# Ledger of designs, part 11: VHH binders against A disintegrin and metalloproteinase with thrombospondin motifs 9 (ADAMTS9)

Target 1, 201 residues: A disintegrin and metalloproteinase with thrombospondin motifs 9 (ADAMTS9), of Homo sapiens (Human) (q9p2n4r1735to1935)
Amino acid sequence: LPQNCKEVKRLKGASEDGEYFLMIRGKLLKIFCAGMHSDHPKEYVTLVHGDSENFSEVYGHRLHNPTECPYNGSRRDDCQCRKDYTAAGFSSFQKIRIDLTSMQIITTDLQFARTSEGHPVPFATAGDCYSAAKCPQGRFSINLYGTGLSLTESARWISQGNYAVSDIKKSPDGTRVVGKCGGYCGKCTPSSGTGLEVRVL
Key: E = the ipSAE of ESMFold2; O = the ipSAE of OpenDDE; V2 = 0.75 times the mean of E and O plus 0.25 times the DockQ between their complexes.

## First folded at step 4 (VHH)

Design f30 (framework vhh_6fv0_2)
Fold by ESMFold2-Fast, scan of step 4:
Structure f30 (fold): chain B 201 residues (1-201), chain A 125 residues (1-125)
Amino acid sequence: as target 1 above (201 residues)
Amino acid sequence: QVQLQESGGGLVQPGGSLRLSCAASGFTFSSYEMYWVRQAPEKGLEWVSTISSGGDSTYYKDSVKGRFTVSRDNAKNTLYLQMNSLKPEDAAQYYCAKDLEYYDSWGEYYPFDYRGQGTQVTVSS
């Protein structure tokens, strides 16, 4: 059984992008092989719940008073806000890149991401410039259910910024994570930098 | 190099008035939202007021609303704060501050760019 997309080409004679079964860490997983017409095919995990539950946001509204948390921290379009979209964006993901050697999701590979607003935002990342008063508005959502993979117990996020805060909730099985991040140009990112460690269920 | 120079502070009795000024240089003043912030002894930095780049929108801390008026003269690169009906709780070092230049610079997280010595406001009988 092939262990990566390059072996799918070598052992199966496959030349088309598509879903293939790979033997990963002793278990059989369905992996999408991209770039199969080239010498450097890449591994991606198809997200069963798609872009409605796999997204990253840098929220684009900034309060004129950055020391307050109006509306009890709720998001409202009619806020007293400066609307500046320089770092703002919303990206949703149908597939995510996996490094099979390190068993990490490569959060910056946006090949199968759709950016519907502003600038591309990496997987598992959120932020905002909304408020300095512990009032995060940026959001990310991860749903690995049905992929055969889960985040490890070591999966952590770091908050970056003098006013940065994060509220991150992870399901007991590690397949679902939702985060609220921000704090006056603050953000949260995986603690490993660009990678999120996964394990085979 | 951004330079901000505050002036106009002093000692007044409760109910008195002061007009603070901030002379700005080193950046295109008319392109930035400006703030007045203050810091009383043993307290953190407090936001007081915001004025839009064109001067047409103003916002105030609840406790100063109706008493303070922020304004700007873009031709003179000057920001003002007219303070009326001053109360003892208004006593603080007052600073003017420029809006953040880089919203996508995650290394520059401070909401205000202020570098002046400020101007002291004391309210006592």
Scores: ipSAE 0.005, ipTM 0.306, lowest interface PAE 11.9, mean pLDDT 84

Design f31 (framework vhh_6fv0_2)
Fold by ESMFold2-Fast, scan of step 4:
Structure f31 (fold): chain B 201 residues (1-201), chain A 126 residues (1-126)
Amino acid sequence: as target 1 above (201 residues)
Amino acid sequence: QVQLQESGGGLVQPGGSLRLSCAASGFTFSSYYMYWVRQAPEKGLEWVSTISSGGDSTYYKDSVKGRFTVSRDNAKNTLYLQMNSLKPEDAAQYYCATDLEVYYTSDSGEYLFDYRGQGTQVTVSS
């Protein structure tokens, strides 16, 4: 059985983009092969829950006057807000790029992402410009159920910004992660940079 | 709020068997993935097993595959873990968990449960 999309071309004579079963680390997984007419096809994981459970947000409703974070950490309905933060955006993902050699999700590959608001936001990234210190408003959601993959136990996020925090919830098996990130125009990103290590579940 | 109550732990000899139960309340049990996790003394939480909301998909930590079987009864809001061929390495406090019960903050760096029962102790000794 083929172990990557290049072997799908070589061993099965396949030439069309589509879903193929690959043997990855001893498991049979469904992988989307893109660019099958080129010399360098790329592997993507199709997300069963799609863009409703796989998204990244930079929340750009900047308060005119910084205030204390609301008691429950929620967004203010009466916001005296500026929507001029250039990094603000919302991206949702139907497929994500995987590097099968390193077993990392490439968070900056947006080939199968839809940016419905503002600036494109990488997978597993969130931030804000809410202007209240330590009051994160940006969100990301990862749902790998049905893909045969999970994040490793070592997966971590770092906060970026003088008053930024990240609150990350992860399922015990690493298949689902939600993050709330930001605080005074802060953000969070994976600690490894642009790669998220995955394992076969 | 979510409540989980584990039971069924005890002391067994190596090679023995135990069946753990988890009674769930405060949420629509049949709509959520469920998990078994364990913590040995002086060690962090370790994932053991996952079961899908309908019970049709199960996943296991490599070291317990073939020995442990997870199942659920959605009519009774109960999760089970059948543990066979127990080894000293399996001795731990066992907890059930639901989807997104664990979290960490940038300040702590450790995964913490939002909701977790008291767990049930499994001791394997000769």
Scores: ipSAE 0.023, ipTM 0.493, lowest interface PAE 7.9, mean pLDDT 82

Design f32 (from a01 with A33D S57Y Y102W; framework vhh_6fv0_2)
Fold by ESMFold2-Fast, scan of step 4:
Structure f32 (fold): chain B 201 residues (1-201), chain A 123 residues (1-123)
Amino acid sequence: as target 1 above (201 residues)
Amino acid sequence: QVQLQESGGGLVQPGGSLRLSCAASGFTFSSYDMYWVRQAPEKGLEWVSTISSGGDYTYYKDSVKGRFTVSRDNAKNTLYLQMNSLKPEDAAQYYCAKDLEWYDSSGYPFDYRGQGTQVTVSS
């Protein structure tokens, strides 16, 4: 029973990228093996709910004239708004990288991400540059349902920026997380830097 | 507590120049966008200019573009407004303001607490 993509190559003679069943922490999980023609294949988790529920956003619409276009609790894009924040972007994810040794999602591996606007944004990261304190506009969405994995209770986020706030909601089983992050070009990122710890359900 | 002290106003003839200053204390100045706003008698508060926390981005009311220049010195916790080619329409009490942690009930996204500095344009 292979435990990683390198063992899939060695034990089953497989050479094609694709979905394989691996024995991980005593459970068979479906893992996408990429780079199977190389000496260093990589493990990815295919997201059952796809990129519509797995995305990261840095919202970069800065209010050009605050007195003419106050935020009033919602996004404003009908004013003299500027898109001058270089870190602004939107990335959606079909698959996410997993480190099977540490059992962490590698949030900065964007091989199966699509960046549809601006700059690439890592998994589980959000921010803004809206020019309003304590009114976060950036969003991230995580949905691991159907993958056999969930985030552990150790999964934490930190806010970065003088007026940065984060409003993060987690499902009780750890398969679903949504975050609102930002405040004067602030952001939130996983507290471990680039990793989010997962467990087998 | 936030303190903002404006200075540099005065009487000037049309076409003249003035440089306004704002001394800031009670917060980390370099971390906040700053604003210049003005209020003429019997008129509402009017936004004039914005400068980003690092000074990289500046924005101006259309009627002052090309005549006014906002700048800041984060080492001195001081905001400036250089006003050239002053017009009678520019006469007002000028205030510097910092961003708020929330908008007030009127929708203004900034906090101005100083007494302001009066700019009068007359011959």
Scores: ipSAE 0.000, ipTM 0.205, lowest interface PAE 12.1, mean pLDDT 81

Design f33 (from a01 with T50Y Y102F F110L; framework vhh_6fv0_2)
Fold by ESMFold2-Fast, scan of step 4:
Structure f33 (fold): chain B 201 residues (1-201), chain A 123 residues (1-123)
Amino acid sequence: as target 1 above (201 residues)
Amino acid sequence: QVQLQESGGGLVQPGGSLRLSCAASGFTFSSYAMYWVRQAPEKGLEWVSYISSGGDSTYYKDSVKGRFTVSRDNAKNTLYLQMNSLKPEDAAQYYCAKDLEFYDSSGYPLDYRGQGTQVTVSS
């Protein structure tokens, strides 16, 4: 069985983008091969639970008074807020890029992302500029269930910003991660920058 | 180097007025919203006022509304706080602060804070 999309093209004579079965680290996984008409096809993992459970957000509302945490940190349409945070955005993901050599998700490959608000936000990233108090509003959600992959135990996030705060919850099997990130213009990103290490279940 | 330098503080009688200035350098002043914050002895930092990058939107702490006016001169890279009808509870070290964007920088409103300027209200 082929081990990557170039081998699918070479060994099976396939020239169409689509799902193919690849032998990855001793397991048979379904991988989407993109760019099969080119010399450089790319591997993507189709997210079974879709964009409702795979998204990244930089929350766009900013408090006029950045030292408070109103409404016990909950979101309210009636907040004393401005909507001028230029980095704000919301991206949802149908497929995510995988590097089969390093076994890392390439979080900045947005080929199969839809940005429904503002600016594109990388996979597994969230932030806000809501408050300097303990009031993070940005969210990300990862659901790898059904893909044959999970995040490794070593997958970590870093908070960036002097008042950045993050609350990240991982399922024991590594298939589900939800993050709540922010602080005054703070964010959380994977510790390796643009990569998230995965393993085959 | 990003620098913020506050000035204009001093001793004033209750009911008096002071005008604070904040001279900014090392960044594109006209691109950032600015804050005034203050800290009295033994108290935490408290927000006083906000002004948008263009100067067309301002917001104030409830206790200073109607008495304080924030303004800016983008041609001179200078932020101002006009303080009228000063009360003893306004006595504090006053700081200006640059508003920080996710992709430019991150942190507290005071990440590029200056040294501050002291306001004392004689009682």
Scores: ipSAE 0.006, ipTM 0.344, lowest interface PAE 9.2, mean pLDDT 85

Design f34 (from a01 with A33Y E101T Y102W Y103E F110Y; framework vhh_6fv0_2; at its last look DockQ between E and O 0.07; V2 from the best seeds 0.00; counts 0 for: pae E 13.1 > 2, unsure alone 64.5 < 65, placed apart)
Fold by ESMFold2-Fast, scan of step 4:
Structure f34 (fold): chain B 201 residues (1-201), chain A 123 residues (1-123)
Amino acid sequence: as target 1 above (201 residues)
Amino acid sequence: QVQLQESGGGLVQPGGSLRLSCAASGFTFSSYYMYWVRQAPEKGLEWVSTISSGGDSTYYKDSVKGRFTVSRDNAKNTLYLQMNSLKPEDAAQYYCAKDLTWEDSSGYPYDYRGQGTQVTVSS
């Protein structure tokens, strides 16, 4: 059984992009092989819950009074906000890049991401410029359920920026993470910068 | 060096009017949102009003809506606050403040403000 997309080409004579079963760390996983017509095919994990539960946001609304946390921290369209934050963006993910040697998700590979608003936002990243009063509005969502993979317990986030705050909740099995991140202005990113370590379930 | 100089405060009776001015220098005034904020004795700094860089959008604290009007003259680098129907609860030191953006530097909101002008409302 092939262990990576290059071996899919070599052992099966396959030249088409698509889903293939690979032996990874002793288990059979379904991996999407992209660039199969080239000498450097790339491995991606198809997200069963897709775009609706795998997204990254830099929230675009900024309070006129950034020393407060109105609505008890709830997001509302009728906030007293300006909507001119140039770093704002929203990206959703159907597939994410995996490095099978290091077993890390490459968060900056946006090949199968859709940016529906503003600027592209890497996987597992969120931020805002909303409030200086512990009131994060930026969101990210990760759902690896059904992929055969989960985040390791070493997966962590760093808050960066002015008055940066994060509220990150992880499921015990590492398949689900939701984050609220922000500040004035602030963000959260994976502690390794661009990678999130995964394990085979 | 950002410099903001407020003027126009004073003593007024309830129901009276005052017009505050803020002369700005040391930055490109026409490129920034500006704020009016106030601080009553033994109270924290309180947001009053926001005006966009071009003056086309204005926003107000609920308790001053309909009574206060913010405006600006970018050719004169001057910000104004027209205060009508003044109430005792409006008594405070009034400051104009420059917008804090990621382009400027790290800081607390309203760190770029003047020395203020005192508004007293008493019979």
Scores: ipSAE 0.399, ipTM 0.726, lowest interface PAE 2.5, mean pLDDT 89
Fold by ESMFold2, look of step 5:
Order: structure tokens, then sequence, then C-alpha cells
Structure f34 (fold): chain B 201 residues (1-201), chain A 123 residues (1-123)
């Protein structure tokens, strides 16, 4: 069995984008091959739980009084807020790109993302400019269940920005990660040193 | 090319007063929230005060509330900080800063700041 989309093209004579079975680290994975008409096809994982459970958000509301954390930190659209954070955006994901040599998710590839609000936001990224009271509102969600992949223990996030806070929860099996990230103003992204590494289940 | 230049710092006794100024250019000053931040030696940047674009709302770190007053003159593109009842703990390099967006190059909320002005409080 082929080990990447270029081998699918070469060995199977395939010329169409689509789902193919690849042998990766001794196990069978279903991989979406894109750009099969080019010299550099790309490998994607189709997310079984789709857009509703795989998204990245930079929250667009900023409190008029940034020293408070109203509603015990719960989000409310009727807050005393400015709806004017220009970096705000919401992206959801049908597929994510993977580098099969390094087994890392390429979070900045947005080919199969849909940005429904504002600016595109990379996978596994969240932020806001909501409150200086450590009250993060930006969210991301990862659900890899059913893909044959899970995040390794090495995956970690960094927080950036003054008053930046992140609260990131990982499931024990590495298939689910949710994050709340923000500050005045702040974000969280996967560490460049570890990347977002996955393991074949 | 955002440019900010702080002035008005100096040496003062505890309980004294100083007025800082920040001259702004390279952006539409009246459209942005502005900040005062400070940095003591070997410390990180600390938020001090925020003022709305029109000047109608002001916000302060708890330790300076009632002693510091932020203001702005949008016709002169100038931000001010009146500091009264100064304490040794207020000694720092003071910077004005422009409101931050996600697009800013360093990703920190106070990346657009001047060279700062030194406030020294000594008895």
Amino acid sequence: as target 1 above (201 residues)
Amino acid sequence: QVQLQESGGGLVQPGGSLRLSCAASGFTFSSYYMYWVRQAPEKGLEWVSTISSGGDSTYYKDSVKGRFTVSRDNAKNTLYLQMNSLKPEDAAQYYCAKDLTWEDSSGYPYDYRGQGTQVTVSS
C-alpha cells in the first residue's frame, strides 16, 4: 500500500482527489489526497465529527470595563461590550492537513476550513481581547475520534500577550482537546517547538 | 508606521506629582483606545490605564485608581497621564501604547509603544 499521496498517484495511476488507504507507521489510514493533478499532492485527514466539533475562534467582543469578569466568566452577547476586535474570526474544519513524515498537523493550512466570521483562524488556535481579569472567551475544539489518529503527549500550547490566559483540557486518549484562550489581548497556539504531533491508533 | 513619543518623566519625592505626555503619529489617533503601561527594572510590562477613543471612558489598575488620571486631546494627537500622590512602587519606565489587533507583528497587546519616559520616586 502507498505511504503518501504521491505514491498513490505513481503506483495506482490515480489522478483524482479523494480518499485513499495509506500504510502509515505499520497501520492503515484513510487519507484524503488533494492536488493530485499537480507534482505536490497534499495529505488531509477527514474529520468524522466535522465542523461542529472542530473549530478555532478569536472572540470579537471587548468589555467596556476590562477589569471585570462578568457572569462568572460565562459568555453573553448582551454583555457591556464593544463588538470591534478587528482580529476576530471563526473557522471550522472538515479536514486538516497532516505531514505524514513528521506526523504533525499543519494548522495553517485552511483549504478545507470554512471561515464564517471575520478573519481565518488556524486550527488549534484561540484568543480574545475581552478582559484583563483573566477571563478568556476565545475557544478552540479538536475532535479526532474516528480518524485513526490521536494527539501525542508532546503536544502543548503556548500563551502570548499581556494578561494572557489559557485553559486547555485534553482527553486521556488524545482524541479530544478543548481550549479557552484570551487576555487583554492574548492568544494560545501550539508550541513551535513541539508542533501538533499525532500518533496512529 | 505608528510613532509614539513619551515625555514628562523625572525625579520626584514620595507624594509628589508628574504629568506625562505621549505624542502620537502614523495612525488616526482619535479612532483608537490608548494605554499607559510601565516597566520596572527586571520586570515585565504592567498595565496602568486605558482611555476610550473619544476620552469618555477611563480605566485604571487598582493600585493607581484615585491617584492617576488619564486624558487625551484628539486635536493635538496627544495622550496624558496625571500622576498624583506618587509612591516608590510607581517608579518605572512609562510607555503609551496603541490598541492592539491580531495583525500586529509581535502579537503582544502593547507592541506599538514609544521609547518611554522614566519616573523615579526617591526620598
Scores: ipSAE 0.007, ipTM 0.197, lowest interface PAE 9.8, mean pLDDT 85
Fold by OpenDDE, look of step 20:
Structure f34 (fold): chain B 201 residues (1-201), chain A 123 residues (1-123)
Amino acid sequence: as target 1 above (201 residues)
Amino acid sequence: QVQLQESGGGLVQPGGSLRLSCAASGFTFSSYYMYWVRQAPEKGLEWVSTISSGGDSTYYKDSVKGRFTVSRDNAKNTLYLQMNSLKPEDAAQYYCAKDLTWEDSSGYPYDYRGQGTQVTVSS
């Protein structure tokens, strides 16, 4: 059985993009092969829960008083705030790219992402410029349930920026992760050292 | 290079009035939101008021609403704070502060402020 999309081409003579079954770390997984007409096809994982539970957001509102955290940190669209943070955006994901050699998700690949607001935001990334008072409003959500993959224990996030704070929660099985990140201005991204490593369930 | 100089503070009785001024230089004044902040003895720096770049929108701390009025004259690069019906709890060092840029990742809010002007309200 093929272990990557390039082997699918070689073994099956396939040239069309689509879902294929690959042998990954000893288990059969369904992988979407993109660019099958080229010599360098890429592997993607189709997210069963799609956009609703796989998204990344840089929140666009900034408090008139950037030293407070009103509403106990809860987001409100009618906040006493400016709504002109130019780095803001919202991206949702149908598929995510995976490097099968390193078993890491390539978060910056947005080929199968939809940006519904503002600027594109990488997978598993969130941020804002809401407040300097530990009041994060940016959100990200990861749901790998049904894909046959889960995040490893080594998967970590780093906080970047001024007065950056992050609150990240991962399910015990590693298939679900949600995070709130922000600062003045701040964000959270997967660590470059550990990456967003996944394992086969 | 940003320069802010507050003035107009002084000693007043409760119920009195003061008008603070802030002279700005070293940046395009009309392009930035401006803030008034204050610091009372043994207290932290607290927000008092915000005014938009053009002066069309103003915002206030709840405790000063109806008593304080922020305004600006972009042609004169000057920010103002009219303070009426002053209370003892209004006594503080008052600062004007410049807004940070959108992508600024190296500053705390109100870092760009002057030396301040002292407001004292007798009891």
Scores: ipSAE 0.564, ipTM 0.837, lowest interface PAE 0.8, mean pLDDT 94
ESMFold2 (binder alone), look of step 5: mean pLDDT 78; pTM 0.785
OpenDDE, look of step 5: ipSAE 0.379; ipTM 0.736
ESMFold2, look of step 20: ipSAE 0.006; ipTM 0.125
ESMFold2 (binder alone), look of step 20: mean pLDDT 78; pTM 0.785

Design f35 (framework vhh_6fv0_2)
Fold by ESMFold2-Fast, scan of step 4:
Structure f35 (fold): chain B 201 residues (1-201), chain A 122 residues (1-122)
Amino acid sequence: as target 1 above (201 residues)
Amino acid sequence: QVQLQESGGGLVQPGGSLRLSCAASGFTFSSYYMYWVRQAPEKGLEWVSTISSGGDSTYYKDSVKGRFTVSRDNAKNTLYLQMNSLKPEDAAQYYCAKEGWEYFDSYGMDVRGQGTQVTVSS
């Protein structure tokens, strides 16, 4: 059984982009092989729950008074806000790239991402410039359920920025993670900076 | 209303064994994956084990593999964790948790119960 997309091409004679079963760490996983007409195909994990449960947001609203947390921290369109944060954006993901050698999700590969607002935002990343009062509004959502993969127990996020805060909730098996991140121009990103390590369930 | 009630914890010496139980109600138990998680004093929640809805697939934290066994009895709406060869590092409050679209919340009663305390000392 092939262990990567290059072996799919070599061992099975396949040349079309599509889903293939690969033997990864002793388990059969369904992997999307892209670039199969080239000598350097890339591996992607198709997200069963699609872009509604897999997204990254840098929230664009900034309070005129950043020392407040209005509406008990809830997001409202009628906030007294400006929309001048240039890094604001929203990206959703149908597939995410996996490096099968390191077993890491490459969070900056946006080949199968759709940016519906502003700037592209990497997978597993969120932020905002909303408030300095521990009132984060940016969100990310990860749902790996049905992929055969989960994040390792060591998966961590770092907060970056003088007023940065993060509130990250992870399901017990690591298949589902939601993050709420921000501050006054703060953000959260995976701690390694290079990606998120995964394991086979 | 989802309810989860853990039991079976206690004080044991290193190398000892305990069997934890989780009684579930308020949902169709046989339709959901279930989890065991633990929290030691002044530490975050750690995932311990996962079991599929039918009980045919199980997954474990690396440090407990070969020592802990998760199982379930869908007729009794009960989840179990058999803990063998206990180590001091296993001392923690143990919780069972239900699979769901709403995320795990450390204060969320819908996804875990009150927990059961496991202490390992000699």
Scores: ipSAE 0.000, ipTM 0.132, lowest interface PAE 17.2, mean pLDDT 84

